# VH-VL binders against Mitochondrial intermembrane space cysteine motif-containing protein MIX23 (MIX23), part 5

Target 1, 196 residues: Mitochondrial intermembrane space cysteine motif-containing protein MIX23 (MIX23), of Saccharomyces cerevisiae (p38162)
Amino acid sequence: MVDNRRTFTAPQSLLETNLTFPNDEPSLTTITVTRERCVDPSLIDSFLRFLRHGSDDIIRQKLNNYRKGSINGKNKCKEFLKQELYPNWQIRNNIISFCEKEAAEMKNETDQQCGNNKKTTAEPLIDARIDPYAARERAEKQEAQYKDWTKVTEWVANNRKIEQILTSTTEGILRQNCEQNNDYLKEFTQFCKDNS

## First folded at step 22 (VH-VL; from A5 with heavy chain S31Y)

Design C2
Fold by OpenDDE, last read:
Structure C2 (fold): chain C 196 residues (1-196), chain A 121 residues (1-121), chain B 107 residues (1-107)
Amino acid sequence: as target 1 above (196 residues)
Amino acid sequence: QVQLVQSGAEVKKPGASVKVSCKAFGYTFTYYYLHWVRQAPGQGLEWVGWIRPYSGNTDYAQKFQGRVTMTRDTSISTAYMELSRLRSDDTAVYYCARESYDILTGYFDSWGQGTMVTVSS
Amino acid sequence: DIQMTQSPSSVSASVGDRVTIACRASQSIRSYLNWYQQRPGKAPQLLIYDASSLQSGVPSRFSGSGSGTDFTLTINSLQPEDFATYYCQQSYDYPWTFGGGTKLEIK
């Protein structure tokens, strides 16, 4: 069994902030993401929620803090982006992408087991006439696998939607408080490439 | 299951405009960037630009700045590329292509069938 | 702009052969290099992404390697359906650019 895992650590800037965070969630600073944790995303959700602290007011407050004492507010915006915001976005996206990839693999594995044209990896067909119990067990297992796949797929879709909303909202705030003509999403993309 | 279906071939005169459509099936339209790539007859591939269907934000290659407009209608999962002030060297097959990432740039995992645009006097 | 140079521009081979296509970037593009196959009259299809990752559904006889500026696409045991044009593409920086293509022809 392929043991894919990846460990993510929250940015230090998030931990050093003087801003208040909801205390309803455990303070996770590090998480190891696995297929199992994608299927049961409770821990991942807690970690993402922790990272997703950027409400409009919080982001504005952070930007204001960066601008304090600075002659050039534009430069402070850049620091905020590179040191805090973009790293945070990158981690969240990487986590979601991990589960997305796992979902794809889950689908492929399950399809192969069902004999979809891959002769080399397909489990032998169980003749239900010979062993009806084994046939039923196989069917139940496959059903469970597809159920898990569906669950992860839906989770990924929902979180992608959330990320789109959050990043769009934040971009709006950035345009108002920093450079109004900047494409911050594009900048973020380049940031990720440069730090890959 | 992912499919991009483009509009049919176009024949235009120099100076005219052409608008090509790309309808997406089998996935959430707003989750993925769409790019346009063209290929002149017997030539290689040339990147034209991208659109983010969620926001409508775009970025175009400098070569096409001022002449190309990419739009989308999210209600029907359709992207559009309009190219104006057409000239003969715009004759090409135009492809829409889905980028595999919604935020991060990466690779084209799905392509439309292409739309031939012929510009001739 | 980042220039992508493919070599050779064309190659003749026989079924069963091993074929190697090179792609060079004018500057480092890390691993943001993708390979596409295009058959005549068809749209390009993704083969390899991120320099070495095989796209789902693509035969294992295809492989990619390299990082930075130099990349290679390898086709082991060439099949009849593999005769096509191959393109590399960088996605490291805008504008995204493609190599000039390599036409793989039957010998």
Scores: ipSAE 0.152, ipTM 0.705, lowest interface PAE 2.6, mean pLDDT 87
Fold by OpenDDE, last read:
Structure C2 (fold): chain C 196 residues (1-196), chain A 121 residues (1-121), chain B 107 residues (1-107)
Amino acid sequence: as target 1 above (196 residues)
Amino acid sequence: QVQLVQSGAEVKKPGASVKVSCKAFGYTFTYYYLHWVRQAPGQGLEWVGWIRPYSGNTDYAQKFQGRVTMTRDTSISTAYMELSRLRSDDTAVYYCARESYDILTGYFDSWGQGTMVTVSS
Amino acid sequence: DIQMTQSPSSVSASVGDRVTIACRASQSIRSYLNWYQQRPGKAPQLLIYDASSLQSGVPSRFSGSGSGTDFTLTINSLQPEDFATYYCQQSYDYPWTFGGGTKLEIK
């Protein structure tokens, strides 16, 4: 019923790089995320892999390039973070969050239809006298909806785990190569707020 | 269903320490930041600090720096807040609260039931 | 620190009434403003996040609006269970801060 969608564009820095990507993957620079694409996340997965490869996977190379190109390496770290890494992280997080929100909405919608949510208005019961098969169809539909919800929920959980590992690892590398005492995750959070 | 369950009420003397626990259920403990918020009797809400359960990183309000320690045990999905050098104005209900993973908004979508800490001579 | 000011501190209303609560930030917090409801003896509960987004499970009679420094929580057609204390909270910058609260009492 709800047609939520959001379009994401890869950071310009990824487009300007001489990064070689597997020929079998389309060079997606832009993706529109919908509930349907959360349920079938094949396209989203490709886009996320693209983003991840262009940032966290080659973070050391990126940092080295920035360091060599500047007299003041520390300042270049800041530029790298604000112009390339954090925007990339933000996009990935936003995509996953979109699907997470969709999952929550899917659950709520299904629960309401089942009359299991006492705090919300449930859909009216179908009178079996009007359509003796309506109850069965409803049950099947609900089951399918729960199945989709489960799929999206699991996808979100898996990607949250991946992001947790990647960003944590990258943070460690940043501490080694930039500011050792900096909380980059906190800084990233603030970045997101400032650039929302 | 997401649920945060806190330890029971505490009565302490001034100068003592208190350690409140918050056990998380119904979600992956390490995926979400956990915050602590307190409320003195008849007063408003006051942010104490946050912990990232995955790394153990913390940040505290300046008011509590040097007196508060937030920790976690990931094996049992439990967070802890320890407040030392207690004084009477530390008397409050202490809440643990989960921050939504939505970095863009930062809101508390789940709360513990609260732990009353009374500091009296 | 960002100061959050709520007004009024208390309001009396009847069941079925429309009530509006204001929250003002000392500086722009964009849309990083959340509303919580706290019933007596209970923990706060999220009502609205990101200034205007209704939390799942919250009745549609609750709505939030505003951006920058001025925000409002509106409750249409008050129900008996709505008599509680309401808090706004900014999450734009640390330390996170709350408004002083608005106690909604039955007239």
Scores: ipSAE 0.364, ipTM 0.762, lowest interface PAE 1.7, mean pLDDT 89
Fold by ESMFold2, fold request of step 24:
Structure C2 (fold): chain C 196 residues (1-196), chain A 121 residues (1-121), chain B 107 residues (1-107)
Amino acid sequence: as target 1 above (196 residues)
Amino acid sequence: QVQLVQSGAEVKKPGASVKVSCKAFGYTFTYYYLHWVRQAPGQGLEWVGWIRPYSGNTDYAQKFQGRVTMTRDTSISTAYMELSRLRSDDTAVYYCARESYDILTGYFDSWGQGTMVTVSS
Amino acid sequence: DIQMTQSPSSVSASVGDRVTIACRASQSIRSYLNWYQQRPGKAPQLLIYDASSLQSGVPSRFSGSGSGTDFTLTINSLQPEDFATYYCQQSYDYPWTFGGGTKLEIK
């Protein structure tokens, strides 16, 4: 029973902005992600929405500000990517990956508890001390553990779909406003290796 | 269930070209990078390159640049690898492999069954 | 290119034995190291990613450790189904490269 946890802080660029967010959503600057929060992800969802609203959702505004600030009129897309967008993507991907790894561990733990133990010398009907109430409780507990695993797995799948839609849209905007022949997702991968 | 199904074995002469297909099932084809990895008989694994089905972008190992072309048809969820100017040392089993969704780690979580390409002099 | 060196190239062992397989990178790859199992005539299958993370459905008798340049795959209690060739693979930099393989033969 090791309680894995990881703390994430919003990127410095987002903390330095005065971007206004909807009144109905909490404003989180830091979150600690745990297995329990992966199972009940309301705080994680709020933090991901905060990160997405401060980056991909306003990308055209961000790109225009960088373009207008160029002293030679040259687009500074690479600076925006490395200072603002890729750090934001990195945090979101790390959060989703944390819960994915926790789901895999939950599955392995439950599968090992369900391991096959063959009793070749014991006879169940002769052992009147076997408690069927305890056997039923074990089955119900295993079922609950698989339900939690399923919930986290579905959350991970849903958020992967959201991130794919966001990154595809963002790549389209980047190709239209920056370098058209660049693979921004592989460039992001290298950024993460260089900066983590 | 994720599955990658490759085309059948090929026998070619030196100097010819071969085109191997890899059809994806059970997942959104355009969401994942797809790689090609080969294995000569009795030898280890060698990375050939990747294609991103969403965009058609590719990257090839330097050893294969100029001889390999990777393409895809997103309407049928199929990737292709074409290797030209074949040599006898291109004899190998060619695998397609799906890269993990978590691109930060980069691992192959699904593999095709492999396509044997034999180049006979 | 990053060279991946596996040792030993082959090992013969009995069911129940503990086996270790080493993988060394020619430069630091941090934790970007994966392990695959390839049974005869089959495609490789992922065992371990990110140096030590066990893929879903892989038995707990498999474990991975290491970082930087030195990595180890351990099988704590060999089973008959573990007869296979094992490959390490780095995903730190392109071209992605594999170790030469370790063939595990069950006596």
Scores: ipSAE 0.149, ipTM 0.666, lowest interface PAE 5.4, mean pLDDT 84
Fold by OpenDDE, look of step 22:
Structure C2 (fold): chain C 196 residues (1-196), chain A 121 residues (1-121), chain B 107 residues (1-107)
Amino acid sequence: as target 1 above (196 residues)
Amino acid sequence: QVQLVQSGAEVKKPGASVKVSCKAFGYTFTYYYLHWVRQAPGQGLEWVGWIRPYSGNTDYAQKFQGRVTMTRDTSISTAYMELSRLRSDDTAVYYCARESYDILTGYFDSWGQGTMVTVSS
Amino acid sequence: DIQMTQSPSSVSASVGDRVTIACRASQSIRSYLNWYQQRPGKAPQLLIYDASSLQSGVPSRFSGSGSGTDFTLTINSLQPEDFATYYCQQSYDYPWTFGGGTKLEIK
């Protein structure tokens, strides 16, 4: 099994803030995401909450802070977007995408195992007479794998929904405080392309 | 299975308007951007614009600005493209296409069957 | 606007042949290039996304390569169903633009 892992680091801007975070949230600056952590997403959830709170939840406050320090409010908005908000969004999306990819691979692996059991006439049908539990164990393992796959898939779907709501709400706030006619989601897409 | 089903062929006169529909099946309609692409007879593909079904936000190619309007009805997972002030050179097959969810890659993974719009005097 | 140029505009080949189609962008588009196949009277279908990623369900005889400005679609061991028109498309910047297409015909 290719040990797929990816390390994500929170934007520096979040680390420099005097933001009060819930005590139960790890002050994680960096997280390594693995398949196992996608299956048990407790740590990832904490990290995502940290990122979300540090950006979207307090965006109005952030924007106000940027405005006070600048003669040109529009330029400050751009700086905020490029240096803080979009990097934060990108990290969250990348984490979710990582788990999404893992889910897809988990399904493929499980499906292949199920399919190969049909074609490999050559694996000696563990004669149910020799090991009556072998078939059951295989079935249980497959069931467990599908259960994990389902869990990750549901987690991904839920987080995608959350991100959609947050980014939509944030976009509305940005339109009110920065450029009214700007599509910030598409701008973000372009940002990701430029910085990938 | 993801499926985009478009409305039937249209014949219009110059100066008229046409509204083409695209109904989505097999996925969450609001999670994906929907694009429109047209193809004149014997010609290549031309991007018209996109709509975000979740918000209704749109962006159009400069060529169509002021003449094209993209809308959606989320309750029935249907997108619409209306093109006004039709000209003969608007004669084309119009396709709706779903953009992949991957924000980085941006590709059309599903297409409607196309709607032929003929503009003739 | 980013201009996409395909070459050749048409190519004749036989079943079993190896065919290569080129696509060039007027500026760097990194890997944000997609390839589509369009059979006569049908809608385009995705073959390759992100320059080299094979779409699920697409035969492995199709492959894409390239980055920046120069890209290539390769069809190994051409099959009868592969005779169609192929388009490249950039998704790096709006407006999204397509190549002029390459018509693959039977020799």
Scores: ipSAE 0.117, ipTM 0.713, lowest interface PAE 2.6, mean pLDDT 88

Design C2
Fold by ESMFold2, fold request of step 24:
Structure C2 (fold): chain C 196 residues (1-196), chain A 121 residues (1-121), chain B 107 residues (1-107)
Amino acid sequence: as target 1 above (196 residues)
Amino acid sequence: QVQLVQSGAEVKKPGASVKVSCKAFGYTFTYYYLHWVRQAPGQGLEWVGWIRPYSGNTDYAQKFQGRVTMTRDTSISTAYMELSRLRSDDTAVYYCARESYDILTGYFDSWGQGTMVTVSS
Amino acid sequence: DIQMTQSPSSVSASVGDRVTIACRASQSIRSYLNWYQQRPGKAPQLLIYDASSLQSGVPSRFSGSGSGTDFTLTINSLQPEDFATYYCQQSYDYPWTFGGGTKLEIK
């Protein structure tokens, strides 16, 4: 198996703003996401909170800034979406998808190991008879691997639900303040296809 | 267990309308786009359109624009597709299909059992 | 609209054979291509998404490859339950479109 990793950088517009966080949590400018960080996601959670705070949580303030000095604020809406909001959404979705792919690979790896143990029924379990502590250790590792897979899978499901609620709330605000008959999530999915 | 259960088969005359239902089970109905895809007898699959249950927004293939209306009732987790001014070439099995949650790619991860709509003069 | 062309339209094969099915898009769809299996009288079921990603629960004898305009579904060591019709589908641009299908029949 490959030791996969991917580095994400917060959008430049977020890094240059004078934002205050809801608490004293530090912000990360970049994060490298690995399988280990998907299992223990405290750093990923902090980075996602930073991204959400600097976009969806302050969407009305962001829209007001784009309207400043412009008669046609709706044209400025499209600039805000493509330059700030959709890139932010995309980074968050890419991080969640990375962990989702790692969870699927974790399950496949563990299933192969369990399947290989089943295939050795024609070969005696010499490891258990000669070294019973090694056999117990292997069983404990398999159990831990399935627990880790479950933890990442639940984290992914929870964060996808958070993203749906957050982006749907933001979409409502966009409909009130920008193009009212636009489906912003459909537009975002096309943005992702154009910018993957 | 994710499941989409559709209404039963219908026989209609040309010029009539049909309304097919698709009831969702085992997941949060408003979190996923729902699509309609049809298959004429002995033929391939044709995309009709999508509805976003959260907002009620829709988009339809140009071929069906003006004849199809997709709606939903979030209180009973049910989507509907109504096709009006039916023609004999609308005879097909109509499927509802759930789009993947993952915004990175679109695919249909669950399908209803299909509803046969027969249009004959 | 993006046209999806599948070939061949049908294949006759035996259990244990390796089968390949081709799908060509009329323009680049990058990796936004999915494969579905439809058994007679049943709804389609997802096999592969994003060109090469195997759906959960799908046997590893199925694999997908390709990008841009040319894609391939490969079934290694054909099993009796694999005799069905296979569809490719692009999700790059609306309307989402399907290939014409490839019917895999037992010899």
Scores: ipSAE 0.183, ipTM 0.685, lowest interface PAE 5.5, mean pLDDT 84
Fold by OpenDDE, fold request of step 24:
Structure C2 (fold): chain C 196 residues (1-196), chain A 121 residues (1-121), chain B 107 residues (1-107)
Amino acid sequence: as target 1 above (196 residues)
Amino acid sequence: QVQLVQSGAEVKKPGASVKVSCKAFGYTFTYYYLHWVRQAPGQGLEWVGWIRPYSGNTDYAQKFQGRVTMTRDTSISTAYMELSRLRSDDTAVYYCARESYDILTGYFDSWGQGTMVTVSS
Amino acid sequence: DIQMTQSPSSVSASVGDRVTIACRASQSIRSYLNWYQQRPGKAPQLLIYDASSLQSGVPSRFSGSGSGTDFTLTINSLQPEDFATYYCQQSYDYPWTFGGGTKLEIK
């Protein structure tokens, strides 16, 4: 079993903002994501909330400040995108993608155990007639694994939906305050490719 | 199971327009980009453009700018590609293809069965 | 635009043979290269993504390698169903482009 883990660090620009965070939220600037943390996403959720805290109004305010504070507002927009926004989006998407991959692996592992399709790597089939307790334990374990898989899968789906809404909304703000005809999601995709 | 089902074959005259549909099944339609790729008879694959079903945003290959329009109806999970001012060299099988949702990877994991568009006098 | 060049354009082989298809990009596309198989009268099907990742359900006799500008699709021990046309495709930059294709024919 490959011990998959990945560490993510929030952009420094988020820490320099005068944003007020709820007192009950942990001050997470760095997180190590593992399968276990995908199954229990409480810590990841806190980190994502932190990253997402740059609400649309804050983004608007920043963009307005850039426009007022610089002779060339377009250049400031570009800087904001490359140095703050896109990196933030990338981190969030990478976290979600990590858990998505883990979910896929979980599914594969569980299916392999149940289907005995690969007899060479699967755990031996326990004959319930020989050891009914072992058989029951195996069944319970498999059920638990599928439950965890379902949980992670649903978490991923929900967060993908959230990201879709947030990025689309932000794109609208960017079109209003920066370049009206730009496809910022496309630009973001290219950004990720360039910085991969 | 992910499935893309396209409309039937079309025969058009030069100068006419054609609109091909692509209905998506087995997944959340708005989560994935849809692309259109065409293939002239006996030729290779040519990228036409993409549409983001969620927003309706599109991007077209320069070759088709001004002639192609991609749209979608999210209520029925259907994408459309309309090509206008048809000419003989537009004769091809047109495919819709789903791009896997990964910002770090772009590949077509699902394809429609294709729609043959014939442009002849 | 990024130009994709496949070689050879056609290859004849027998069942059980090992076949290698090359794909070259006009500029670095990192690992953003995908391979598709297209059987006659059918839509393309994904074989390999990100240069070397095998798509689920694809036989292990298919493998991809390479990075930057040079890529290779390898088919070990050809099966009858493998006789088809193969395309490489870059997704590094728009417009996305395909190689010219390699037709694998039975000898």
Scores: ipSAE 0.454, ipTM 0.788, lowest interface PAE 1.5, mean pLDDT 88
Fold by ESMFold2, fold request of step 24:
Structure C2 (fold): chain C 196 residues (1-196), chain A 121 residues (1-121), chain B 107 residues (1-107)
Amino acid sequence: as target 1 above (196 residues)
Amino acid sequence: QVQLVQSGAEVKKPGASVKVSCKAFGYTFTYYYLHWVRQAPGQGLEWVGWIRPYSGNTDYAQKFQGRVTMTRDTSISTAYMELSRLRSDDTAVYYCARESYDILTGYFDSWGQGTMVTVSS
Amino acid sequence: DIQMTQSPSSVSASVGDRVTIACRASQSIRSYLNWYQQRPGKAPQLLIYDASSLQSGVPSRFSGSGSGTDFTLTINSLQPEDFATYYCQQSYDYPWTFGGGTKLEIK
């Protein structure tokens, strides 16, 4: 079995926030993401919710607060992006990409196990007559492995959709309040290369 | 099923323009950058530029600045590449390619079938 | 521009052989290197991204390694369908650039 793991810590700016979350849900400052947590993503979901609420969801408020403290408005947009928004985006994208990679590995591992032990026509007939419980046990294990793969794949697709909607909305607000002709996703890509 | 379907082959004279289309199927067109890559006969691959369908933003390789225009129509999930002032060395197969959703890793996860553009007198 | 140098330009090999293709970048591109396979008359297809990550559906006989400036694609136990041209490509900085290709032919 593969035991990949990766630990993420919320950006410092989020730790200084006074945000209130629904239902007094506790905020996580760090999370270790594993394949197990990709399959049962309640903690990951809570951490992503915290990150999104502390950034994109309140972007207009964040931009206003930066303007109040500055005479040089353009440089304050640049600082907000580099200090708060892009680090937040980076963490969220890395978490989703981790689970996406785990899903691909889960499928590859299951496909190899099934392919390497694929029965011949004669073998299935003999197996059922001699050991029907072993045949049922193999089918149930295979079903469980593909069920987990399906869960992670659907979680990844849903979160990719959420991120696209959220970052598209944020980009619109940034174009209205900062530089209109900037491609903020490509700028974010450069940020990530500079801050790997 | 993700698919990129390009317009058919074109034969053009030097000095003319060509417009190649790329229609996207099986995914949300505005969520991914699209790139154009060309391949001259018997040669390797050359990046031409990208378009962001969401915004219409583009970036082109310096070699093509001033001659290439990339556009899109989001209502029909179609991107276009127009190359003007064609020369014989523009003869190539032109591919559209979809960039991965995770732009941090940056790779082409789906390619169109290619459009042959032949420039001859 | 980042120049990608691919070697060898061609390889003759037999089914069952192990083949290694090299790709060198003119400056560090960290792990931002991808490998594509192109069969004659067809569009390229992704094999490996991020230097070593195998694309879904690609056989495990393909592997990639390397970082910085030196990368390799390895094909273990060649199959008849593996005879094609292989390209490396960097996605570290624009313009994105490709290696010159390695044509893998049956001996």
Scores: ipSAE 0.244, ipTM 0.698, lowest interface PAE 4.7, mean pLDDT 85
Fold by OpenDDE, fold request of step 24:
Structure C2 (fold): chain C 196 residues (1-196), chain A 121 residues (1-121), chain B 107 residues (1-107)
Amino acid sequence: as target 1 above (196 residues)
Amino acid sequence: QVQLVQSGAEVKKPGASVKVSCKAFGYTFTYYYLHWVRQAPGQGLEWVGWIRPYSGNTDYAQKFQGRVTMTRDTSISTAYMELSRLRSDDTAVYYCARESYDILTGYFDSWGQGTMVTVSS
Amino acid sequence: DIQMTQSPSSVSASVGDRVTIACRASQSIRSYLNWYQQRPGKAPQLLIYDASSLQSGVPSRFSGSGSGTDFTLTINSLQPEDFATYYCQQSYDYPWTFGGGTKLEIK
């Protein structure tokens, strides 16, 4: 079992804001994501909520300010995107991607346990006649693994959907307040590549 | 199950246009970028361009600028690639392929079966 | 444009062999490299994404490694169904580009 983990830190801009975020643990500035935490995503969910709410509130506030002070508004928009918004989006997507990768690995590991009787490290075929309990335990373990995989997969799918909605909505706002013809998602994608 | 189903083979004359369709099944069509990749007989893979079904935005390889048009009909989850002013060197199998995610540029996790376009006099 | 160079262009091997295919980018593409398998008359299929991540459903005998400019696809214990053409592809910058392919043939 590969012990994969990754630590994420909330952007400083969220910590410096005068905005209050209800129902979030004030100490939730850093999270270490593991497979176990993907399976039980309660902590990750809290962190994502914090990032999402903080981003939305900041976006609204700043875009309103930029609209009123239009001479350098476009430049301010660009700076905001690169320094605050895109980093926030990147963190959220990286977290989701981490769990997505873990789900894939979980599936592969479980499939190998079920199919590869040929691996030297494969637990000997438990003859149910010799130890019926061992056979049951193995089956139960495999079932549990698939169940966990399913949970993570569903969680990833749901959060991808949420992110798609949020980013699409934000893109609409950006088009109205910054540049109308920009593809901000592609800009974000390039941002992630450049800053990964 | 994610599935991309393309239209059938086409035979065209030089100077003509061809329009290939790609119908998406098993996922939300507007959530993912769709790309087109072609492969000449016995040759490697060549990226043609992408379309974002959500917005209809497109980006094409420079080689195809002015000749290729990618469109979509979201109501039927179908993407189209039209290539005009066809030449013999446009003879290839054209694939539509889904990008893994609509935000982070990634990989092609699903492919259509391909559409053979033959340009001959 | 980022040029992708695969080596070798072709390789002959036997069932059970270990095979390595190299892919080099003309500039750093970080980990934005994918590997595809294409069987004759079929569409490409994803094997590895992000340089080293195994696609779901792909046998574990396939593995990818590398970052920056140099990447490797490894196939452990070749199976009959593995004889195909393999392509690397960069997704770091547009236009996306593919390697020239490596044809894996039966010895």
Scores: ipSAE 0.026, ipTM 0.642, lowest interface PAE 4.0, mean pLDDT 86

